# Designs tried in a protein design chat: VHH binders against q9vxt7. Part 7

Target 1, 187 residues: q9vxt7
Amino acid sequence: MPRPVLLIHGGAGDISDSRIAGKFAGIKQALRSAWGLLSPDNGSGGGSALDAVEAAVRSMELDENFNAGYGSCLNTSGQVELEASLMEGRDLRAGCITLLRDVMHPITVARRLMEKQRHTFLGGAAAQELALATGSERLQPGALVTEGARLTLKEFEDQVAQGKDPFFARTELTDDKPVPKTDPSGE
Short names: E, the ipSAE of ESMFold2; O, the ipSAE of OpenDDE; V2, 0.75 times the mean of E and O plus 0.25 times the DockQ between their complexes.

## First folded at step 1 (VHH)

Design b37 (framework vhh_5c3l_4)
Fold by ESMFold2-Fast, scan of step 1:
Structure b37 (fold): chain B 187 residues (1-187), chain A 121 residues (1-121)
Amino acid sequence: as target 1 above (187 residues)
Amino acid sequence: QVQLQESGGGLVQPGGSLRLSCAASGFTFSAYAMSWVRQAPGKGLEVVSDISTSGGTTTYADSVKGRFTISRDNAKNTLYLQMNSLKPEDTAVYYCAKEFTSYLGSVYDYRGPGTQVTVSS
């Protein structure tokens, strides 16, 4: 009587307690998007399990709190480069997409690659061709870029130009974690 | 659209106090950690303090620890910085910042236009 297992990783670096709430809200929304697609009967996962995983990741790709799709961090050239991976546990089939541009849902492209069973890894121009051939629409350049992402890149570049590591300025701060309220008794 | 507007800066003498405010709109304020960052003349950006979504957890840079207090009012979508025992080295433009977590770590995906704090006798 085991239940289907769905694991979602938020794709984030070091997260203090102060930054977790946005990630939790996004993960809960992704799980809600996927939950209705999971079979309540154990052992009958098949195609519905892939549908559930795709739905969850697509939800995260629309959420600017995740480095997937809309709101993704910019490379040093000011562009969004997308990646996604997907695997089916039964036959260990896999699809991996990298260096994809101007497509909202890289996970859907990764699933289409897996379903072809010819390649497990695809990037660049070949990934763009697969996306368009399998029904993805090409977005206008810059559609996935947010103003926040642009400001973050500029700040990064300004600090690098000054001989500083911008991540160290932030890394020097630490969140104070909640202290246990229970005090020990005795001596 | 995300909007952050700082206020409360000004001129103070060493040892004086100021309270900065930041009015936030265009996003779910209670769902994000917030920070105060500053830029002193001729220096880069320094993160001086951050605060958790509920306000239960706070962090301070060593340069301001014991003198500054960050707080938030989620019902009013407002972030505060109480600055006590001000020193000339606290002279800077102070920015309110919304935090964003990415594969690059924790970053600031938006900041306001800033408010000037000048500490001089």
Scores: ipSAE 0.000, ipTM 0.099, lowest interface PAE 17.0, mean pLDDT 67

Design b38 (framework vhh_7sr4_2)
Fold by ESMFold2-Fast, scan of step 1:
Structure b38 (fold): chain B 187 residues (1-187), chain A 120 residues (1-120)
Amino acid sequence: as target 1 above (187 residues)
Amino acid sequence: EVKLVESGGGLVQPGGSLRLSCAASGFTFSSYYMGWYRQTPGKQRDLVADITSGGDTKYGDSVKGRFTISRDNTKNTVYLQMNSLKPEDTAVYYCATGVSYLQPYEYDVWGQGTQVTVSS
């Protein structure tokens, strides 16, 4: 009767005070999306740890506060290129998807790749074909691009064009900003 | 401390004009993009205008041709010139900046907001 354990990660770098409340809300939503699959008390809970991880990541892929799916960073051509990886601990099976476009949930495609047990890594056209063959809907071009992502790319390009290091200013603010102390109701 | 302070809001009649200012401090202003957003009660924030460090601008569809965003790197200030104001422009206007080139929608600092009311 051991209690299930779920650990998720909300991002690798420092984030601003204005974003931390949104990321905490997104983490809570991802945990709630996954917990019902593991909890026997709610009349569900027959789900695997793999199901729980997929549910959590799918929740984050829909949330513009995370660089995963909707709202992801743009490449230098102004397009969203997605990647996702998934591994099970028992048999060390893995699925890794890269260079995927116009699909809402790369993590689901990575899981389908893992379950087929033929290839560990797929990218580009092969990844697109797998996504469509396994039930993913192809979104209209540009559906995953946000105004924030567009502005971020344009600013990066402007900094480079001016001979500036686009990462220097980010490093400066990261070092000097106060520790975030936002409540869950913050915007 | 990174800080943005808005000013210039107020009450104006339809067809009138206002200029909003946002004074920035605590960072290398000339290296950062700046934006103006607005929010009415019960609605999400909408992009009004943004400007990159190099001066490229983008406008929300509802304000194109009426509003102009500009910046003065010598004064560490971004401006929003609002012309031909309509009752629908009534909102709290926020100044914002972001520093991440890897994370979409990241805004490091938001101002306190300034109220613009278009009514008699």
Scores: ipSAE 0.000, ipTM 0.374, lowest interface PAE 11.2, mean pLDDT 70

Design b39 (framework vhh_8cml_1)
Fold by ESMFold2-Fast, scan of step 1:
Structure b39 (fold): chain B 187 residues (1-187), chain A 121 residues (1-121)
Amino acid sequence: as target 1 above (187 residues)
Amino acid sequence: EVQLVESGGGLVQPGGSLRLSCAASGRTFSSYDMGWFRQAPGQEREFVALISWSGSSTDYSDSAKGRFTISRDNAKNTVYLQMNSLKPEDTGVYFCAAAYTDLGSPVYDYWGQGTQVTVSS
């Protein structure tokens, strides 16, 4: 009987040394959360592939080191707008949620959309209605905003005010495009 | 579990209107898509209209489009079918049904007893 496989990605590009440890710990926690549902040891691994994916993403949504849920980047109005999507490989059914506010786990809302409705894509007021109807609690406004996210928005605004392009690091605007980093195990 | 009770049927003239109600009991009404079906004597049940459990999405049979409107009030555990421009061919017993998604497919698991709609002079 083959063992279950789960792959998760924690982002690409240059990450400061101070954030690397946090992201690595978050990836490990997400994998542990998902692996517990897939492990056949002692009969404790009776979860589906969808359960595993949901658990991993929920773990990342709680982790301020990821741009999902808690700690997400702010829009220009200083608000967190959430999105999540997932797809079932069997029937290629999908659930996609956008423009969701004040809900901790958009991935759970996306899964409920996929399982309970004909719609594949839902946003704004319809997504809010779905979240509340499926047992998501509405968080108090601002609960998903972190100090880090506020500082990032401030820096973005300051760069715009100075006539700088905040969307690209200097290396992205050089004559040479950055080469994706390969992991040491590839050597 | 969900129990469903239909009401609002009756006798109307062609071109008339009726509003059907389906009252649901049980904790889980808001978890179900709600549909209306009808059955004329000697025929199988025919789909009429469907509303998602959130109310964000509706679907209608070709015969119902433009004449019938499905709606729901989750606070009252009730689904409605507003029927306008009724025709004799709309005559039948109208059933309310609750559906959930099982392995990606809708399953109509709970049915009411039906309410009679008769369109004739």
Scores: ipSAE 0.000, ipTM 0.082, lowest interface PAE 21.7, mean pLDDT 68

Design b40 (framework vhh_5j56_2)
Fold by ESMFold2-Fast, scan of step 1:
Parts: sequence; structure tokens; C-alpha cells
Structure b40 (fold): chain B 187 residues (1-187), chain A 124 residues (1-124)
Amino acid sequence: as target 1 above (187 residues)
Amino acid sequence: QVQLVESGGGLVQPGGSLRLSCVASGFTFSDYSSYAIGWFRQAPGKEREGLSSISGSGSGSTSYSDSVKGRFTISRDNAKNTVYLQMNSLKPEDTAVYYCAAVYPGSTWLYDYWGQGTQVTVSS
């Protein structure tokens, strides 16, 4: 009946003007992917709110601009460890996964978890087993690691070893890996 | 795979000029014009220093470190997948290996792709 409303957040902290333009393109694409599932006027209008949210996040997981899948930041061992969470309304259902590796769409695994059990959290081997059991394909180790992510980790480690903040680093974000502050002034 | 290649370095006398080029190839998920490009340098015995950046187009936002502002100018030619650094009024202190790096705007971390570097020597 009423027109649906869809909101997508591409990060929780400050983003410099010079770094926002491409992020906005990714957000717009995610919204377009999801809107078609919600709008009766624009085909595929029979989708649920969960279908729309999953579609938007899957779009972001394929986009190297987002720390959500392909192109994600590396841990200190040079690996991608994925996290995703999904909630169906306040206090209805939730699914959370952590320490997931070699799976393209962590959000889909979180949704499958929520659909099987209420308010459940899985990590590591249990999350891997759920992903495979519910139709996710195991990627080759390293398939989600981009050259950019590898070089970023190396440069980050080099900058930290040199005792300086990286010149073009952004301010630390709420839902982001912390950027170590080595300047005694806190910059 | 994405690659950045720097060129245009060399030996120049103090007060001289050089134009560095950074040529990009292999972009997969996004048009080259969507990436911001930054220039960095590393001098012997010094830490790597950021110098300048330019966002997605030739008319995009630019930034400069205080050490090069007014002397260096960054520009881009998206039709050639190239960013330039015009370096004027060069000083011996500008002697370094110069690197270009690419980042998609809004990326969580620092620059995603790096070049191999080109040597600039400012000496008599």
C-alpha cells in the first residue's frame, strides 16, 4: 500500500569530500538493486524487506569500495575474515556471523542463520559449516584478497613501524578497523 | 590486475622542473575515473611522505602537502588513464623515489594500489 522507504549506510564515521564520490556510486547501486524488489511499479515488486536488505548488502559485498566482502581489509596475517549481521525488526529475529572465510556473501549466511534460529551468533568453523550447508560455495583461499588490500596492509604496517599516521588516512570510523594513532598529540 | 607505472623521473638541477606520469591499467569493478590518485615520495633515511592527491576527474578536488604547495601541480587525463605531477622550483630536498597510488573514494583503509616508483634527483 504505502510506498516503501529504503535507507543504506556506507560507513558510520566521517568521510572526506575527496573520498565520498565513488562511495556514493556504490550506495546508489545497492539502493537500485534493492528497490526493484520492493517497488510494484518497477518489476520484481513481490520481494520482502529482508530480500531488499540482503540484495543491497550483497551488492556492497561485491564492491571493493566497501569493507564487506571482496576487497575487505586484511588481518595482520594477510587474510580476509568476514562479519555480517541482519535483524528483522526490533526484538523479532537476528543472525550474526563472524570469523567467516572464503565465502562471497556473508550477509546471506547471516540470513540463513536467522531463519533457522532466533537471536543466534555463530563464528569460525560453525559459520563455515552453515555457509556450505545452506548453499554458499567455498572460494579458493585468497580469492577475496585484492592486490590493493595486500598493498594497503603492507603500507599500513610500514607506516606504523615508522611511528607516523598515514598521510591520507581517514579519521577512525565506528564500524571500521581502528587506525593506530602514533602521534603523541592524538592526530 | 590493476597496475600503476610511474615515469618521468631523472636528474635535474636546483630550480629546474620535471613532469611525472602515472599510467594505470587493469581496473575491474570501477572506471579508472572513479579512483582518486595520490603522489608520495620516500627519500633516503626518511619516512614516506604524502604530497598531493586528485579525486575522480581533472576538475576534481585536489590537495597538497605544505612542503610542495605552490610548487607542484597535480592533473589527470582520464582518456589516457594517466595522472601527472608537474614539479617546479625543485630543491635538493625534493630528491626521493616518487610513487603514485590509487584509492576508490570511501574505502575504509589507505591507498589500494601502488606503483613501483621513479627516482628524482635534484643536484648540481
Scores: ipSAE 0.000, ipTM 0.115, lowest interface PAE 15.5, mean pLDDT 65

Design b41 (framework vhh_8k46_1)
Fold by ESMFold2-Fast, scan of step 1:
Structure b41 (fold): chain B 187 residues (1-187), chain A 123 residues (1-123)
Amino acid sequence: as target 1 above (187 residues)
Amino acid sequence: AVQLQASGGGFVQPGGSLRLSCAASGFTFSTYYMGWFRQAPGKEREFVSAISGSGGDTYYADSVKGRFTISRDNSKNTVYLQMNSLRAEDTATYYCAAKELTYGFSPLEYDYWGQGTQVTVSS
């Protein structure tokens, strides 16, 4: 009896120990949401692979521990701009959404784009129109902003005001374990 | 208080039809996703269908696609499930549930639950 396989990716890069537990809990919750749909063992299965992927990503979009939806980093105007992409198997159909605002689940908008068109990418006002036309609920402005995201933007602005390169400083802080220099002194 | 009242279940023969209703009160109905779940004896509660607050977005389990149709009437605070071409394996207690801002396939994601209505498909 073949079983379905589900893989999700919670991102890469350096994360503080205090955030690691939250990331693991969020990954487990996303897998639980999707696995129940795919599992044939208890009669709750029967969903497609696309349904399962959408469910997992939607779970992560609600979780502030992921840079996907709620809790995303702010742009220089203090707003959340959302991105999502989805691709189906070997038919190479895809839906990519960028610069979307005030919508809880960009992944659902990406799926609607894929279902309506082949090999397309949509952003800004056009993405917003698609979201509303396909039943997405519009959130009040600022609903996706967290205190953590606001503080990160303020730190960025403060460093710029001090004449520092915020990208350079952030890169140094992110590289928690630099790759050791290899010495091929032999042959 | 929040209340969800499911109704419309009953006995039906294979190939028959039933229409379930879920009357809601105590919350802003039009801002909530509404879902239908079912549970057969000895099994876990499983997803059947969901509809967005506006009614513009619907979802179905593969086992019911093409046979069941979800709809809602926000003026009456009611969600419906039209069940056609019923099979013995559709026999279950059917539950309606409400979830703010989004839908979900897991019962654990829903905020409010109604009492179920029993559907029995048998000859």
Scores: ipSAE 0.000, ipTM 0.130, lowest interface PAE 17.5, mean pLDDT 70

Design b42 (framework vhh_7mjh_2)
Fold by ESMFold2-Fast, scan of step 1:
Structure b42 (fold): chain B 187 residues (1-187), chain A 119 residues (1-119)
Amino acid sequence: as target 1 above (187 residues)
Amino acid sequence: EVQLVESGGGLVQPGGSLRLSCAASGFTFSEYAMSWVRQAPGKGLEWIGRIYSSGTTSYNPSLKSLVTISRDNSKNTLYLQMNSLRAEDTATYYCARDYVLTSGYFDLWGQGTTVTVSS
């Protein structure tokens, strides 16, 4: 039997230097969580591929450096609304959860939805009901909100109040200024 | 369609041995951890042990010297071998589909099979 292989995607476009270390550490922790379930010579090993994927995503949901679970971006009402999707490869079963609030692990709820095989997508009140019915704890309101997320929302609101579009950079793609031939901040 | 069916229960003498079976259908059995749980008359549920998809096992420390859990993925069957049975092992025995990352959560249960240990 081939050795287990696991690949996790956690990158998102341009990342500041201060964010890189946190994201890298988070990816390593997610891989460690998954590897503990897959390694047959570690006492905790022997989980399935689905168990390993769920463990990795749960690790990232606890990590404020990822836009998944704890530390997610806030909606305009200052709330965290969560999304997770999971697909089983053999029978192409899927579970997709959206608009979930006050639950630590949306990926676990998505897996429960997939296992029940009635719906592929659930959101809002129906997703909340499934989460509670299948063993998820309801967190206190605001438990998933970080200071970083609050500051991001405030900056967005301030820009809107000033009549600015917060989604557009000031720098234009066709600026006539010379484009440097090499990266000015090192190789 | 998705179900677990236990068998092998019955009357056994103290000191005897018994092997229970759990036949799984309607899902990819080999991809799930499976647990055995028992309930003695008038008492709560007691977790016996778990077997991961790989065959690695984890047991309730109070029971580990008395039981062995195994599986045959080619037959979609889970087993519980019990040795040196005592009157206190009289219970209904259930198999359950187990989620390693959600301790104590089981989403699919068998109907149970009853073991009576009596002289």
Scores: ipSAE 0.000, ipTM 0.375, lowest interface PAE 11.1, mean pLDDT 74

## First folded at step 2 (VHH)

Design c01 (framework vhh_7sr4_2; at its last look DockQ between E and O 0.03; V2 from the best seeds 0.00; counts 0 for: pae O 12.7 > 2, unsure alone 64.3 < 65, placed apart)
Fold by OpenDDE, look of step 2:
Order: structure tokens, then C-alpha cells, then sequence
Structure c01 (fold): chain B 187 residues (1-187), chain A 127 residues (1-127)
């Protein structure tokens, strides 16, 4: 078998310089998490591509450096509405979740949908029910809301109030301190 | 290969105590937060307690004051001391490994994710 290839993309939004280092670190962590399952060299020979992909996304869902899961962009009501999708190429399967709330890993829910349910796409209450019924922890309301996300929404609201075009509003707000634009590790 | 093996479960009377252990292997134990979850048939798996690599702890509301999570990095083991047990504590208890290192997460306690689980150990509290 050819050596597996894992590709991770951390988004293409308006990323400030101060966010670069964190994103690199986050991507590396996602890669490590996934590769541990995927790599035949690690003896854990039982990990599938799906396992690896899920692990990578779970890592990213945990990481505030990404606007998914913990630290997701907020809706206009200040709430996190989670989305995730998973596709498997061998059998052409897919699972999609939208408008999920207060669950740490929507990607896992998406996988559960893909593997165990007849639907390909679930949203809202149905997605929520699936998540909880299949063992996801229900987080406290607002648990996935970060200060950064809150501030981002506030800025958006302020801009709108000022009559500015919100089309290009930032989706990630943080303290913009100068950081290297490249990964000093060379990885 | 990551492996988590729970032990210490059993039958106990209300008001009794149990101490669960989880022996971990296959990863740098000290770098990861560890957690205990519990689940009853047909219900979701709920957080009981977790402990960061630095020793910070979080507890489910229902077990606060009764349960204590701890870890021994020299033994790659996480523990759950359960005191004043109640019938409602009856469940399968699972040990869990955080998916991310403390370094990558900045020791955030607001939300943790776990990627490996043990087989679980049954705890039954009954008179």
C-alpha cells in the first residue's frame, strides 16, 4: 500500500499576524493527532483514513485558533451554531451536520450520521438529538463561545451600527502582536 | 498504541467509596489532560471529572465534593476517588485521554476533547 497522505487546511479567513503562530501550532497538533492513527509506522495499525480525519478535525474543533467548535464564529444572536461534514471516498458516503449546539465535536456527530443513520444531512433539533443519543456530551450553554468570538461579533455589530459595509468584517479578532509569519520550526 | 485500562469498579452500598484507576500507555501521559466519564445504557456519556497536565481539575456538578480526580505521572495513571456514593452514580466509568497536549491548548479548561477511551469499568451502587 502506498504511504498515506494527510492534508490539513486551517482556513483562509482574515488571519492577523498574531494568529499565525497559533494556527501553525494548531495545525501541527491536528496533524500529530491524526498521524498517530494513520501512520503504519506507529504500530497502531488500526487507524483508518476516517479515524485520522476525524482526529484532525476534533483537534481543530478544540483549538480556539480555528473558528470551528470551540471558538466558532457567532451568529447574530451571539450563539454558536456548529457545522461539520465528513465524506468517505471508497464507498461514497457522507454525513453532514448543521445548526448543532453545545457539542464539542460536530465532526464526530457527522461521522455517526454517515455510518449509523440513513440520512446524509441533519440539522437543528434532529442533529442535536443524534448527538446526545449517540453519546456526545452536552456542554453548558455558551461553553463554546470564546471571548475572541464575542469581541468579533461586537465589532461586527459596531460596524453595522456605523453604517459600514460588514461584508469584509473580520471573523477572528485578537490582540495583534507581531509574530513571525513563518513557522520557525520549518515544519 | 494508545491504551487505557480502567480498574477498581464494583458493587458498593450507598455511602460507600470506590477508587478507580486508569493505567495509560502509548503516549506521553504527562502532556495530556485525562478524564473520567460515565455512561448508563441509552444515555449520553457525561463528564465526571478531568484533570489537566498541570493538575487543574474540573468536576461534573453531581459529583462535586464527593469525587476527586488525581494523577500520578510516574505511574501513567489517573485516579478517581469516589466517596459518598449514591445509586445514581451507577454507571460504566470510562477513562479518557485528551486529544491535544497542554502545550497546544494552552491549558484551557473551558472545553476539552478526548480521543481515546478505556473499555470502562462498572460501578454499581445499591443497597
Amino acid sequence: as target 1 above (187 residues)
Amino acid sequence: EVKLVESGGGLVQPGGSLRLSCAASGFTFSDYAMGWYRQTPGKQRDLVADITSGGSTKYGDSVKGRFTISRDNTKNTVYLQMNSLKPEDTAVYYCAKDIATAESTGNKVEARAYDYWGQGTQVTVSS
Scores: ipSAE 0.000, ipTM 0.200, lowest interface PAE 12.7, mean pLDDT 86
Fold by ESMFold2, look of step 2:
Structure c01 (fold): chain B 187 residues (1-187), chain A 127 residues (1-127)
Amino acid sequence: as target 1 above (187 residues)
Amino acid sequence: EVKLVESGGGLVQPGGSLRLSCAASGFTFSDYAMGWYRQTPGKQRDLVADITSGGSTKYGDSVKGRFTISRDNTKNTVYLQMNSLKPEDTAVYYCAKDIATAESTGNKVEARAYDYWGQGTQVTVSS
């Protein structure tokens, strides 16, 4: 069997020098959480790529250094809106979740959707119902919000009030999520 | 090139002890985390223990309290002291160099995993 490879991308956008060490530690932790689930390097047995991908993303969802789960950027109402998607190549299955709230691991909900195979994409109330019905714990409102995310939203609001377009200036045309950054006064 | 050589395996009675050693070369040993993993036929490799360059340790749930990882940076060697051995501990034990390497490149951080494993040493707990 071929030697497995795992690559994790920690997000696009501007990463300040002060955050680099935390992101290195977090992405290494995500790799370690996932790597042990891959095949033990023989022709039989062992874990799946889907298990490894889910484990890596779950690690990042717990880690405030990443824009996923705990520490996600906030919408204009100051709340975390969650999304996740995954796809596997064997049967071309996919699951996509958006507008999910107060669930620690949206990637696991996306996997559950993929495995049900009735819908590829769910959002809002339907995604929320799926998460709770399939065993996700409902977190207290605000549990995923960090002070860093609040400061980033404040900086965005200040720029919009000045007539700037931080979404256009800070993201690619195909990426509609704001890129986290610390405000200039925090760096 | 990175080289890891495990030793100290063998046959032992339930409740017994073994001490595994892993001699490392081909890199600056003191700069890297090291680990022990184990594998039984048909199963994935499981974390047994790892130890950071600074000496902080972590253990798999099934070995916590029974196994102790340590390192000697002057001898480029990592050890696994295995006490209160059980038949379920029967496996090939692999020494590993830190499999996670991370880089900051422009506007992103990414990490890659590369295997640096020894050939393994058999531990059998029986009879």
Scores: ipSAE 0.005, ipTM 0.312, lowest interface PAE 10.0, mean pLDDT 77
ESMFold2 (binder alone), look of step 2: mean pLDDT 77; pTM 0.756

Design c02 (framework vhh_7mjh_2; at its last look DockQ between E and O 0.03; V2 from the best seeds 0.00; counts 0 for: pae O 12.1 > 2, placed apart)
Fold by OpenDDE, look of step 4:
Structure c02 (fold): chain B 187 residues (1-187), chain A 127 residues (1-127)
Amino acid sequence: as target 1 above (187 residues)
Amino acid sequence: EVQLVESGGGLVQPGGSLRLSCAASGFTFSDYAMSWVRQAPGKGLEWIGRIYSGGSTSYNPSLKSLVTISRDNSKNTLYLQMNSLRAEDTATYYCAKDIATAESTGNKVEARAYDYWGQGTTVTVSS
């Protein structure tokens, strides 16, 4: 059996040196989560490629270092709007979610969409409905907002107030933040 | 060679209007977002706004009500319409080419917004 290959990328934002360690640790955790499902060497690799990819991204969605779920960048209203996409090469399937709110794992919702095979891209209220109807837990409003994200938004607002081009706004801070170790979604 | 040449500046009375132009050459104008920036005497640069290749615009909130940015891709020209001019609008106005294209920024090598600037055109608002 050919050995599977798993590649994980942790983003390409303006990442300071102080955040590199956290990023790297987070990537390793994501890799471990995924590889545990794929590993052919120990007989426990009963998961599919999709299972592994989903597991990796779910791990990253919990990690503030990746602003992919918990700790996501905020919109101008100070809210988290989640996005996720999943593609499967064998059958050329895809599922995309946008403007999802108060759900811990948008990647899971994206997978559910892909598997449903009715839409490729779903957003807003419809995405929310899909998420909840298929078992995702609705978190308390603001549960995914971190202080880091608030500070990033504040920095953006300050730059705008100073007449600076918003193009220069950062999406990541320079300070490392603690990462929650529990999944509040129960998924 | 990329060239940006602003024109249309001059003396205008308070409450007046002015339209600035920026003639672009040396690159595929229609593929790039363009920005207007100004610098008042003794002050730093102030971003006015941006227009994307498709025509969508983004403005400095403090100036949004007073300015309109447009473009004519067939003429490789960027415009800045200014209304209700005030003394504090006295500045040198620059057009600038945004680094990012309408497509992916695959070859973006610097975290700066602009890679080329015009020489600027001066606007003086005075009675």
Scores: ipSAE 0.018, ipTM 0.287, lowest interface PAE 6.3, mean pLDDT 86
Fold by ESMFold2, look of step 2:
Structure c02 (fold): chain B 187 residues (1-187), chain A 127 residues (1-127)
Amino acid sequence: as target 1 above (187 residues)
Amino acid sequence: EVQLVESGGGLVQPGGSLRLSCAASGFTFSDYAMSWVRQAPGKGLEWIGRIYSGGSTSYNPSLKSLVTISRDNSKNTLYLQMNSLRAEDTATYYCAKDIATAESTGNKVEARAYDYWGQGTTVTVSS
C-alpha cells in the first residue's frame, strides 16, 4: 500500500527566533495547499505528486516569510532574480529556471519547461520568453521587493563601502585550467 | 508490493562510522531516484540526500561532509555511509522512494514527495 508523504522545508540556513513562528505558519499553509490536491475528501478530484510539490512551493513563493518569489534577495542593482527547479524521480525529467524576473511563480515556469521544451535549463531572456509565452503575467517592476530585502541589500552595500565582503565585487582568477564539464544530456 | 527495508543501525560511539542499507523490492529500482531521510527524537523529518538512477547525488548542505549515498542497482540496494558521527546524529533513518521534488530560489524553499518508506533503522550515538 502506498504511504504518500510530503516533506516541506523553508530553508536550510539559520533562522532568527523572531521569524520562526511566521515560517512555521507558512509551512503549514503550504501543506494545506498541497494536501488539498491529494485528498479525495477535498472535492478537488486529486492530483499528481508533481502538482502537490508545485502547489506547496507556489504557496511559499507568495509568502514574504520566505525568500522565494515575493521577498526574494535583490541583486546589486536592486532587482529580484528568480530561480526554481522541478524534477520527477520516475524518469528523471526536470526543468530548471534561473535569472527570471517579475513573475510571481518561478516554480510553475520550471514545470512548463520540464513539460514543453527539450532543454533542461533556461535562464535570462529565454526563461522570460517561456514564462510569458506560456501564460505567466509580467508583474510591474518592484512588485516582488520587500522592505526586508531592501534592508539586506543596504547592509551589503554598507559592507562593500567599508571594504568588507569582497566576494560579490571580485572574481577568482587562477592558472588552473578547469576540467570541462561533461554534458549530462550528451552522447 | 513495494517494500523498503532498512538495516545497519545500532549504538555507536561519537566519532564512529556506520553504513546503513536499504533493500528494495516490488518496483524497478534502477528507474527511480531514492532518498535518505531522518527523524531525531521529538523532531521533524530532515532530508539527508538523494541519489539519481544514474548515480549522481544531491545532499542537504548541512550534512554533505558527513554522509555518502550510493546504490547498487544489480542488488536493488541503497546505502548511506555516515562518518564522524555526533550525538546530534541520533535518529531513525529511513529510505524513501522519490517521485517529485520542487525548489524555488535555490535551496530556500522546497517540497519533496515520496510514495513509499521503510520502517526505519535507529542509530544512537552515545558515549
Scores: ipSAE 0.540, ipTM 0.762, lowest interface PAE 1.5, mean pLDDT 77
ESMFold2 (binder alone), look of step 2: mean pLDDT 78; pTM 0.780
OpenDDE, look of step 2: ipSAE 0.000; ipTM 0.251
ESMFold2, look of step 4: ipSAE 0.530; ipTM 0.740
ESMFold2 (binder alone), look of step 4: mean pLDDT 78; pTM 0.775
ESMFold2, look of step 7: ipSAE 0.403; ipTM 0.676
ESMFold2 (binder alone), look of step 7: mean pLDDT 78; pTM 0.778
OpenDDE, look of step 7: ipSAE 0.000; ipTM 0.250

